# VHH binders against b0bn94: the designs that were tried, part 25

Target 1, 137 residues: b0bn94
Amino acid sequence: AEVQQLRVQEAVDAMVKSVERENIRKMQGLMFRCSANCCEDNQASMQQVHQCIERCHAPLAQAQALVTSELERFQDRLARCTMHCNDKAKDSMDAGSKELQVKRQLDSCVAKCVDDHMHLIPTMTKKIKESLSSIGK
Short names: E, the ipSAE of ESMFold2; O, the ipSAE of OpenDDE; V2, 0.75 times the mean of E and O plus 0.25 times the DockQ between their complexes.

## First folded at step 21 (VHH; framework vhh_7nfr_2)

Design x3 (at its last look DockQ between E and O 0.68; V2 from the best seeds 0.00; counts 0 for: pae O 6.0 > 2)
Fold by ESMFold2, look of step 21:
Structure x3 (fold): chain B 137 residues (1-137), chain A 127 residues (1-127)
Amino acid sequence: as target 1 above (137 residues)
Amino acid sequence: QVQLQESGGGLVQPGGSLRLSCAASGFTFSRYAMSWVRQAPGEGREWVSYISSSGSRTYYAKSVKGRFTIARDNVKNTLYLLMDSLKSDDTAVYYCARGLFYYEWSSGKYTMTFDYWGQGTQVTVSS
């Protein structure tokens, strides 16, 4: 499963980098610019400045939470797929299949789970970017 | 430093119950999905149960579904496994494992597999 972990990590890292460059970084720049403007009012109270800055940070926080939520859904689906592979392997062992054959079937099942889910990453990326664009409006 | 410490194992008769606990420290527990994994004598490790970071999603291996319940308390930073209707086949060392997916924007870390394990707690079910 270490090889499958590296494949998933690389694919997800690439997707997150794409989302960061295209959406998140711009939102972070807007957040800093907005926050600096909050500090320019010499007559604002400390509480008023804090509240102003909190409003400036909200879009970025929402964006990060949305991306995290989608990645958690991806992880949950992949974990469920992998646990089904383990169930099938146990069923085969209980039915008397040879241990080497069962191990090979398990490895193939997990590899297919990873392949299928990695193939869906472009679609997940599109969904994330569409959702992020609604935050920027 | 991440630490996971299991407890609550012991000797139980078939049909009995146990509650396993895993105390977590050294990380933000509520941001990580958690799992229970077991290893019977002479066998490989078996993924027993999974719980999402919020606790809203749970999954179970077929061999324990309906008998075991995974839960977490994100205030106490503790993971639980409630085991009912125990069978001799449940005899194993049970491990608390952190992992699966978490991404942190400041560090750029992502993991799909278990990156930290506890020391394990022995559960023995004998007639």
Scores: ipSAE 0.053, ipTM 0.478, lowest interface PAE 5.9, mean pLDDT 82
Fold by OpenDDE, look of step 21:
Parts: sequence; structure tokens; C-alpha cells
Structure x3 (fold): chain B 137 residues (1-137), chain A 127 residues (1-127)
Amino acid sequence: as target 1 above (137 residues)
Amino acid sequence: QVQLQESGGGLVQPGGSLRLSCAASGFTFSRYAMSWVRQAPGEGREWVSYISSSGSRTYYAKSVKGRFTIARDNVKNTLYLLMDSLKSDDTAVYYCARGLFYYEWSSGKYTMTFDYWGQGTQVTVSS
């Protein structure tokens, strides 16, 4: 289980780092520069400057929400798969199978879930990046 | 520190109902999926129910589907398990657990295992 967890973690981390480097970091830079420009308006009221800064933050907030949403969908899909594994394990136990055998089957089932879903990560990454590229345009 | 505290367990007759609660603290509750897990005497821990961080998605083990309802209040940082039509086989210690799967954007952490558990609350179904 730990090995499978590490595999997923590494794959997701790689994706997040890629998205951060190629998309989010640039958006952060734009947000900061935009906000700095807001602060240069000496004729603006405090409220106006704050509203300006909020507008500057909107694309980044949208980007983060989008990435989070996609990851939640991924999480949910993987969760459903592993939950089915658990149900099968329970059924096997109820049928009188030995605990050790059931554990092995469960581990194998979860491993398959992880494998199948890891294959989705490149496509998910591409979709995320494409969506992020359209933000602010 | 992360804390999970279950409550609401007790003795109930078959066919009865209970509502379990789990008070969460020490972390941003709304960012984490939560689960209920139970352990019957002499048996291993069994996953019972899952709820996503937003509460938009819920899943149940076959053994409890149609009888149990998982819910959460992200304002109160509380997880719930509504247990109806209880059976003797539902007798167990019920644990609140952070997981099964979750992702924290701020840390970049993604996991498929539970990382924190409560102390558990005893549920006994007996005539």
C-alpha cells in the first residue's frame, strides 16, 4: 500500500510541479506586477486600490480552483476504484476466504487501480495546461 | 496538531438508529476528504463510508449502503455518520479518519491512505 501511495504521490507531484513551472508561476508573476501597478496610483482611494488588487488576483484564483477541481475528480475516480476493491475483499471474507489471501487480492486490486489511473495523468495534465492557457484571455 | 474526536456511540437495539459525530481541529477541514472506518471484535478495520472535501461526493461500503449516510459541516469542522436500520453485525468501534484520498494544493501532497485517526467510538447493536 505504501509503495502504491508513493507511486501516485510522485506522479501527482511531477504533474503539479510541471503545471506550477509552466503555468502557475507565470500567472503569479503577472498578478504581482498587476498589483504593483495598482499601488502606483496615488490618486486612487484605499477601496479602489484594493479592488484593483482583487481583480489582479482573479486569474490566479481561477487557475488554482481549476487545478484543484481536476485533482479532486482524479481523487474521486481513484477512490471509487479502491472502494470497489474493498467491497470485493469484504465479499471474499464473507465467503470464508483466508485473511492473508484476501489481503493479497486487495493489494493487487489497489495496485491495478493505481496503474490504471496513473495512465490518465498525462492526459489530465494536458487538459489542465490547455485550460490554464485560456485563463485571462 | 491534528485532532479527530468521535462521539455519539452507544448501545442500541437492532433496527435502531445512531448518529456519530467527529470533531476535527488542527487543520483546514474543508480541504480534506473524510471517511468512517470500523473495527469489529476480532476482525480487521473495515472502510465504511467516504465523503469528498466539498461533500459533493459520497460513497459507501456494500454492507452499509442504503442504511448509513455520511455528511459533513465544513463550517463546524464536523463529520457525521447517520446510521439507520442497525444490525448486530454493525457492532464495532467506529473511527473518523482523514482520507481515503485527498490533495492539498498548498503543500502539493496527494495521498491514498488515511493519515490521521480518532480514538474511536463504540457502537453496540444488541437485543
Scores: ipSAE 0.023, ipTM 0.346, lowest interface PAE 6.0, mean pLDDT 86
ESMFold2 (binder alone), look of step 21: mean pLDDT 83; pTM 0.813

Design x4 (at its last look DockQ between E and O 0.90; V2 from the best seeds 0.00; counts 0 for: pae E 4.1 > 2)
Fold by OpenDDE, look of step 21:
Structure x4 (fold): chain B 137 residues (1-137), chain A 127 residues (1-127)
Amino acid sequence: as target 1 above (137 residues)
Amino acid sequence: QVQLQESGGGLVQPGGSLRLSCAASGFTFSKYAMSWVRQAPGEGREWVSYISSSGSRTYYAKSVKGRFTIARDNVKNTLYLLMDSLKSDDTAVYYCARGPFHYEWSSGKYTWTFDYWGQGTQVTVSS
């Protein structure tokens, strides 16, 4: 189980890092430059400057929310798959199967869950990047 | 420090109902998915129910589906488990657990583990 968890963790981490490098980091740069420009308006009130800065942060916040949302969907599917494996394991135990055999079946089931969901990550990544590219435009 | 404290357990007759609560502190509760896990005597831990950080997504083990309801109050930092139509097989120690999924933007850390657990609360269903 730990091996499978690490696999997913590494794959998701790689995806997020890719998104960070290609999309989020650029948005951060824009946000900072935008905010800096807000601060250069010496005629603006404190409230106006604050509102300006908030507007500058909106695209990045939206981007992060989008990525989080997609990850949550992915995680929800994975959770359901894993819990389904647990249900099968319990059913097998109730049917009188040996513990070792059930453990092996469970491990195999979880491995399949991970494999199937890892295959979704490239498509998910593409979707995220495309969506992020439209933010702020 | 992260703390989870379960309450609401007790002795109940078959067909009865209980409501478990889990008080969370030491972290931003609304940013974490939460779960209930139980362990019956002589058995392994069973993942009972899952709820997403926002509460918009829930999932239940087959054994409790239709009888248990997981909920959360992100303002009160509290996780709930409503248990109806309780059976003898529901007898177990029930644990509140943080996770299993979380991504931390500040650190770039992604987790797929129950990283924190409460002390558990005993639920006994017996006639």
Scores: ipSAE 0.333, ipTM 0.676, lowest interface PAE 1.7, mean pLDDT 92
Fold by ESMFold2, look of step 21:
Structure x4 (fold): chain B 137 residues (1-137), chain A 127 residues (1-127)
Amino acid sequence: as target 1 above (137 residues)
Amino acid sequence: QVQLQESGGGLVQPGGSLRLSCAASGFTFSKYAMSWVRQAPGEGREWVSYISSSGSRTYYAKSVKGRFTIARDNVKNTLYLLMDSLKSDDTAVYYCARGPFHYEWSSGKYTWTFDYWGQGTQVTVSS
């Protein structure tokens, strides 16, 4: 159970760090340069400068929302798989199976859920990076 | 301070209905997936239902599918469980739980755990 949580956590962390380093950090740099340019107009009103800066931040906010949305989709699928494992364990217990056997079957079922869903991470990462490259174009 | 408080439990006859509520405070409710988990006397906890942070995705344990409905109101910061066609084996303490999944951009942390629980509300289905 802890092992499967750590496997998913490490894989998701690595994916998010890769996306941050390769895509989001560049967008953050652009956001700051854009914001700095907004401040160069000495004739702009306070409200105009504020609105200019807000527009500069929109692509980064959109990027973070996109990554969050894809992570939610992934975790929703994993939650469904895990709940199905719990159902099987309950069915076995209700049918009279021994608690130790049921626990081992549950652990194996969850491990398979994790294995199957971890194979989807490269595709999810590719989709995220493609979608991020379209932001701001 | 994160706080979850359940209400709406009680004694009900088989075939009856109850609506559980969970008032949430101390965090941005709309950013978190939420769950209902129940525990019968002398048994382990059973993950009953899950709802995504937006409310667009829901999942149910087989034991309650078709009878229970999870919902959330992100304006009122409230999680609900509508329980219909109650059976004696639905008798348990029902907990509102935050999770199990969350990614927090400000800290860069991903969590896969139920990190906060309410005190629970008793549901008793008795003939």
Scores: ipSAE 0.263, ipTM 0.624, lowest interface PAE 4.1, mean pLDDT 85
ESMFold2 (binder alone), look of step 21: mean pLDDT 82; pTM 0.820

Design x5 (at its last look DockQ between E and O 0.66; V2 from the best seeds 0.00; counts 0 for: pae O 4.2 > 2)
Fold by ESMFold2, look of step 21:
Structure x5 (fold): chain B 137 residues (1-137), chain A 127 residues (1-127)
Amino acid sequence: as target 1 above (137 residues)
Amino acid sequence: QVQLQESGGGLVQPGGSLRLSCAASGFTFSKYAMSWVRQAPGEGREWVSYISSSGSRTYYARSVKGRFTIARDNVKNTLYLLMDSLKSDDTAVYYCARGPFYYEWSSGKYTMTFDYWGQGTQVTVSS
């Protein structure tokens, strides 16, 4: 179980870091430059400057929400898969299997869930980057 | 710091209904998937329901699917479990649990387990 958690953690970390470096960080830089321009209007009211800055931040907020949403989808699919594993473990327990054997079966089932879903990460990453490129269009 | 407090348990007849609530504090509730987990007398804990951080996706153990409904209110920081058509097999302590399967942005940690639990609320279904 610790081995499977480490595998998923490393893969998700790598994906998040890649998206942050290649897409999010660039959008954050644009947001700050846009915001700085808002502050250069010496005739603007406090509220006008605030609204200008809010408009500058909208694309980054949208991008961050998109990444979070895609991570949520991945996590939810994995949760569904492992809940099915728990159903099968319950079946084995009800049939009289020993607790140790049931735990080994559960661990094997979860490992397969992880294997199947690890193959989704490259495709998920590609989808995220494509979607981020379209923000603001 | 993280606090989860269940309420709404009690004694009901078979076929009856209950609504459990879990008040959450000490963390940004809307960023975490949440679950209900139950423990019957003398048994291990059973994962009965899951809800995504946004509430858009829900999953149920086969034993409760169609009878239980998980919901959340991210404004009130409250998790719910509506239990209908209760059976004696549903007798257990019901726990509100944070997780599983979430990425913790502040630590860079992915978690595949439940990291915080409430104290539980007793549900008893008997004649």
Scores: ipSAE 0.463, ipTM 0.764, lowest interface PAE 2.3, mean pLDDT 87
Fold by OpenDDE, look of step 21:
Structure x5 (fold): chain B 137 residues (1-137), chain A 127 residues (1-127)
Amino acid sequence: as target 1 above (137 residues)
Amino acid sequence: QVQLQESGGGLVQPGGSLRLSCAASGFTFSKYAMSWVRQAPGEGREWVSYISSSGSRTYYARSVKGRFTIARDNVKNTLYLLMDSLKSDDTAVYYCARGPFYYEWSSGKYTMTFDYWGQGTQVTVSS
């Protein structure tokens, strides 16, 4: 189970790093440059500069919210799958199965959950990147 | 430091109700999914209930579905477990756990493991 968990962790981390590098980091740069430009307006009031900076931050905030939302959906789905595995394990125990056997079944079930969901990560990544690319346009 | 502290456990008769609380500190509570896990005597740990970071999604083990309700207050940094129609089989130490899946954008960290646990609170259902 731990091995399976590490697999998912690594895959998700890789995805996040990819999204950060290819999308978020660029958006951060734009935000900073935009904000810097806001500060160059010596005729603007404090309020106007602040509003300008807030507008500069909006795309990045949206991007971060989007990524977080997608990851939350992913974790929710995987959580449901693994909880079903636990339910099955409980059923087996109630049926008089040996603990070792149940553990093996549980491990197998969780492994399947992980495998199935790992297959979703590339598609999820693509969707995220496409959505991020549309932000600010 | 991350801390989780359960409370609300005790002795109750079958059919009774309890409300467990878990006080969280040392992290941004609202960014993490939370769970209740229990361990009965001589048994392994059982995943009881899950609640998403926002609280919009909840899930329950079949054994407690329809009787238990998981909730959270992200302002108070508190996780709850409302337990109704308690049975003898519900006797266990109940743990508050962070996870199993969470993401924190500031750190880029994402995991599917329970990374922190409380000390647990004893729930005993007996006539």
Scores: ipSAE 0.020, ipTM 0.431, lowest interface PAE 4.2, mean pLDDT 88
ESMFold2 (binder alone), look of step 21: mean pLDDT 82; pTM 0.819

Design x6 (at its last look DockQ between E and O 0.06; V2 from the best seeds 0.00; counts 0 for: pae O 6.7 > 2, placed apart)
Fold by OpenDDE, look of step 21:
Structure x6 (fold): chain B 137 residues (1-137), chain A 127 residues (1-127)
Amino acid sequence: as target 1 above (137 residues)
Amino acid sequence: QVQLQESGGGLVQPGGSLRLSCAASGFTFSRYAMSWVRQAPGEGREWVSYISSSGSRTYYAKSVKGRFTIARDNVKNTLYLLMDSLKSDDTAVYYCARGPFHYEWSSGYYKMTFDYWGQGTQVTVSS
């Protein structure tokens, strides 16, 4: 089970790194440049400059919220799947099944959960990237 | 001196509602974006909601979207979190935070960083 969790975590991490490199990092650059431009307005009040900077900051905040939301959704689905596996295991134990057999079934069930969810990652990645591309426009 | 003080936490049954408040002082409240962050027992801090300085922009974590509403009163220097349809998983210490101001990569995700925090208020959802 631990090995399976590591697999999906590594896949998710890879996806996040890809999103960071291809989308978020660029957005950060834009935010900084935008903010720098705000600071160059010597005629603006402190409040105006701050509001300008906040507007520059908003897309990145939205981007992070979006990525976090998608990851939470993914993790929640996976968690529910594994919880069902646990429930089945408990039921089997209650029915008098041997512990070793139940463990094997549980491991198999969790492995399937991980496999099924790993197949979702490319589509999720695409969706995230597309959504991020629309932010701030 | 910047101060943030949360209130409104307590014990509530699942499906119940709470309204958290955060009293801000020591700075021009209307100039700063604000956030709510929570920390469940044994877990790290989790960003919950963001509101811009004017209140025109709000964002929510997926786990609370549709149930929680962030708001602010810039005249009263107060931040609010309306929590509806509370679940056991919402049990946590809820913190008022000024910001975010920075985003840092850490452990496979971007983390929002804040410059000031309140002491937190305990929210317990239990039957």
Scores: ipSAE 0.017, ipTM 0.268, lowest interface PAE 6.7, mean pLDDT 88
Fold by ESMFold2, look of step 21:
Structure x6 (fold): chain B 137 residues (1-137), chain A 127 residues (1-127)
Amino acid sequence: as target 1 above (137 residues)
Amino acid sequence: QVQLQESGGGLVQPGGSLRLSCAASGFTFSRYAMSWVRQAPGEGREWVSYISSSGSRTYYAKSVKGRFTIARDNVKNTLYLLMDSLKSDDTAVYYCARGPFHYEWSSGYYKMTFDYWGQGTQVTVSS
């Protein structure tokens, strides 16, 4: 439902903003300062400057990949949960339940999926922040 | 602009096989989970299968589990549905759909809908 979409949107956005402020923004600042230093070596070849800059960008890229991977896992688990709800709704329809009852069962099932997965967000956030702390170079 | 184009449907006998393809363009295909959704005449749409953006996770409706296989090729930007052991109940228009869950980093929105659909390809199982 639209209400469930807004609940998930707000929670995920808050988590991403928290992770960005706590870890990723610092890494981005370091990346830019590191990259600028790479460009100040007048004796470096173009390839050496490119490698230097690439090395400066690696920690941020790794951090963003970790956050993206955790979000995709969250998304996939929510998809599995809601697909089970659809299976149950189809079973009820095939067994002759009224359409209104089936719709209410489906909505309740999806709301439960959302509730359960939103309760996991603090744990997911903690795992992300712990993983990001190990990216310290 | 996002485009999804299905192909590979047709008439088959019960027990037969088909492979559906969906060509995707206008977006970074490898960053989106994809689904197949079908609609039989006079019925609502049924979410048939789901595949994660990387292809590492797949899920199936109970009605097709063990008979259908979803796959993707992120180099060719193509989604597939391999359909085996087809039954008359599988007769439907099959749609390639983007989603339903994706976090949009630039806007901060979490999408919980199938936001783009193909035109569909007809699969008919009869004899």
Scores: ipSAE 0.452, ipTM 0.764, lowest interface PAE 2.4, mean pLDDT 86
ESMFold2 (binder alone), look of step 21: mean pLDDT 84; pTM 0.846

## First folded at step 22 (VHH; framework vhh_7nfr_2)

Design y1 (at its last look DockQ between E and O 0.80; V2 from the best seeds 0.00; counts 0 for: pae E 6.2 > 2)
Fold by ESMFold2, look of step 22:
Structure y1 (fold): chain B 137 residues (1-137), chain A 127 residues (1-127)
Amino acid sequence: as target 1 above (137 residues)
Amino acid sequence: QVQLQESGGGLVQPGGSLRLSCAASGFTFSRYAMSWVRQAPGEGREWVSYISSSGSKTYYAKSVKGRFTIARDNVKNTLYLLMDSLKSDDTAVYYCARGPFYYEWSSGRYTMTFDYWGQGTQVTVSS
C-alpha cells in the first residue's frame, strides 16, 4: 500500500498543481488586485471597504470549493474500493490463510483499485478546468 | 496543533453497547474525512469505519457492519462510534484518526494516509 499511496498522491498533486497554475493562480491575482483597489477609496466607510473585499474573494472561494468537491468524489470512490480489499483480507485471515499471502493479496487488490481510478483523473481534470473557466465571468 | 481525544471506552459484557467519542481541535474538522481504527493485543491495526468530511458517505469493515454506526457532529467537532451487539473479538484499543484521503490547500497535497491519531480508548468485552 506504500507504493500505491505514493502513486495516487503524485497523480493528484500533479493534477491540482496544473489546475492551480492554469486557473486558480490567475483568480488569486485578480482577487488581490480587486482587494487592493477597494482600499484606495479614502472616502469609503470601513464597512464598505470590508464588503468590497469580501466580494472580491467570491470567485476564488467558488473555485476552491469546486476542486475540493471533485477530490471528495474521487476519494469516496477509491475509499470504497480499498475498504472492499480490506474486507477480503480479513476474511482470508479468518479462514486461516498465512499473513504473508494475505498481505500480497491485499497489495494486489489495492493496486487494482488504484489502476482503475487513475483512468478517471484526466476526465476529472478536464471537467474541473472547464468549470473553473466559467467562474469569474 | 491538531489534537484528537477519544473517550467512552470501558468494560462491557457480550451483547452490550458503547458509544465512543473523539473530540477534535486544532483544525477545521468539517474539511476532513475521519476514521476509527482498532488494535487488539498482539495484532496489527484494523480499519473499522470511515466517514466523509460532510458525513454523507460512510463505510464499515465487514466484521462490524450492521453492529457499529459512525457519525460526526461538525458543529461540536466530534466523531462518534456507536457500538452495538459487542463481541469478545471487538476487544481492542480504538483510535480516532484523521483521514485517509484528504486534500490540504496550504500544502497542495493529497494523501491516502492517516496523519493524526488520538491516544486511543480501551474497549474490553468479557463476562
Scores: ipSAE 0.062, ipTM 0.462, lowest interface PAE 6.2, mean pLDDT 82
Fold by OpenDDE, look of step 22:
Structure y1 (fold): chain B 137 residues (1-137), chain A 127 residues (1-127)
Amino acid sequence: as target 1 above (137 residues)
Amino acid sequence: QVQLQESGGGLVQPGGSLRLSCAASGFTFSRYAMSWVRQAPGEGREWVSYISSSGSKTYYAKSVKGRFTIARDNVKNTLYLLMDSLKSDDTAVYYCARGPFYYEWSSGRYTMTFDYWGQGTQVTVSS
């Protein structure tokens, strides 16, 4: 089970890193430059400068929220699948199955969960990147 | 430091109700999915319930579905477990756990495990 968790964790981590490099990092740069420009307005009040910086941060915040939301959906589905595996394992134990057999079944079930969800990652990645590309435009 | 502190456990008769709380601190609570896990005497830990970071998704173990309700207050940094129609089989130590999923933007850290646990609160259902 731990091996399976590592598989999907690594895959998701790689996806997020890709998104960070290709999309988020650029948006961060824009945010910083925008914020720097806000600070150069010597005629602006403190409140105005703060509001300006907040506006500069909005796209990045939206981007991070979007990525987080998609990850949440993915993770929620995976959690549901895994919990279902746990339920089946418990049912098997209650039915008198041998512990080793139940463990094998559980591992197989979790492996299936991971496989199925890993297959979703490319599509999820594409969706995320497309959505991120539309932010601020 | 991350802290999780359960409360609300106790002795209750079958058919009774309890509400567990978990006070979270030391991290941005609203960014983490949270879970309740229980361990009955002589048994392994059972994943009881899951709630997404936003609270929009909740899942339950078959054994508690329809009886337990997981909820969270992200303003109060508190996780809840409403337990109704309690059964003797619900007797266990109930743990609040952070996870199993999280990505931290500041560090680039992604995890898929329960990384923090409370000390647990004892729930005993007995006539």
Scores: ipSAE 0.386, ipTM 0.704, lowest interface PAE 1.3, mean pLDDT 91
ESMFold2 (binder alone), look of step 22: mean pLDDT 82; pTM 0.817

Design y2 (at its last fold request DockQ between E and O 0.17; V2 from the best seeds 0.00; counts 0 for: pae O 5.4 > 2, placed apart)
Fold by ESMFold2, look of step 22:
Structure y2 (fold): chain B 137 residues (1-137), chain A 127 residues (1-127)
Amino acid sequence: as target 1 above (137 residues)
Amino acid sequence: QVQLQESGGGLVQPGGSLRLSCAASGFTFSRYAMSWVRQAPGEGREWVSYISSSGSRTYYAKSVKGRFTIARDNVKNTLYLLMDSLKSDDTAVYYCARGPFYYEFSSGRYTMTFDYWGQGTQVTVSS
């Protein structure tokens, strides 16, 4: 529900902001300094400067793709868990359980999905930061 | 402006097949997970299939697993549902939906619902 959405929103946003401050922002600074150095070579052709700058952007692009990929994995797993909850609720209704009882079971199932996945966010954050630290210039 | 437009529905005999398409525009299609949701007459909506933004992960409701295949083409910005071995119980309006579960970097908002829907396409399985 709205309560579970707020819980996930706060946790994921905190993780993204932590990764931005500790890793991404530093990589962005390096990218700009690297790019500026490319422009200092008075002997380089226009194409050589362009290629130099492209190389400077590669680590940041890789880092952004890695963060996006890990978020996709998290989102997919949460979606799978929630879809299973819907299957169980339908099975219970088909078996004759009362509507209120099915609603409570569904809500409890979704809450557990959220709890289980939110408990994994610190580990996911650590994995992301370790992977980002291995991306070098 | 986000738009989703389904097509490919129709009347089919039991055991038959259909391919549904959903044309997407107004957003970066490849960044979002997509779903198919159906609604039979007099019933609530049923989440029938999910595909990750990259297409690498797919999930199906128990009611359609093994018979339906979700796919996407991120170049054409199109979502598909390939339906085989159709049964009368599959009669419904089928909706293309964006989501659920995505993080919007620009706003910091995480959405756990289907926030955009198509108009739906009717699938009827009848003798």
Scores: ipSAE 0.581, ipTM 0.794, lowest interface PAE 1.5, mean pLDDT 88
Fold by OpenDDE, look of step 22:
Structure y2 (fold): chain B 137 residues (1-137), chain A 127 residues (1-127)
Amino acid sequence: as target 1 above (137 residues)
Amino acid sequence: QVQLQESGGGLVQPGGSLRLSCAASGFTFSRYAMSWVRQAPGEGREWVSYISSSGSRTYYAKSVKGRFTIARDNVKNTLYLLMDSLKSDDTAVYYCARGPFYYEFSSGRYTMTFDYWGQGTQVTVSS
């Protein structure tokens, strides 16, 4: 079960890295350049410069929130699935099933959870990237 | 480094209330689901409550459902557990934990696994 969970975690991490490289990093660059421009305004007050920088940061903040939200949904879905597996395992144990049998069933259940959720990752990735591309436009 | 520090535990009478806090640092708190786990004397650790990264999803163990409320403040990097209608059976060390991250079956039971834990705070419910 742990191996299965590592699989999905690695896949998610790979997705996050992809999103970072293809979307977030670019947005960060834009934010920094925008902020730098804010700092070049010698006529602006400290407050105005700060507000300018905040405006520059807004798209990236939105991006981070979006990515976090999607990851949260994914994690929650996976968690629910595996929790249901756990519940079934507990029920089986309570019903007097042998530990080895319950373990096999649990492992199978968790494996199914992981497989099902790994299949969602490409779609999730696409959705995230599309959404990120629309930020600031 | 990742740090979790619980507080708010103490002695309370049955029917009383407590609020536990967990201060998180060393990681982006808002990106991680969090949980409370407790360990009663002579017993194994028991998952108590789960909260998603944004706080939009919460789950509770059957034993505490309807009495406990898990919450989080992602700005303050703090996890909370509001415990109402406390019972003697709620007596335990309460741990703040990041996750669940993994699940494993061992010693005849399937358990949630967490990658980081606090030191715990003692909650004692007694007349």
Scores: ipSAE 0.027, ipTM 0.510, lowest interface PAE 4.2, mean pLDDT 90
ESMFold2 (binder alone), look of step 22: mean pLDDT 83; pTM 0.827
ESMFold2, fold request of step 23: ipSAE 0.437, 0.528, 0.498; ipTM 0.754, 0.799, 0.789
ESMFold2 (binder alone), fold request of step 23: mean pLDDT 83, 83, 83; pTM 0.831, 0.829, 0.829
OpenDDE, fold request of step 23: ipSAE 0.027, 0.024, 0.024; ipTM 0.332, 0.406, 0.355

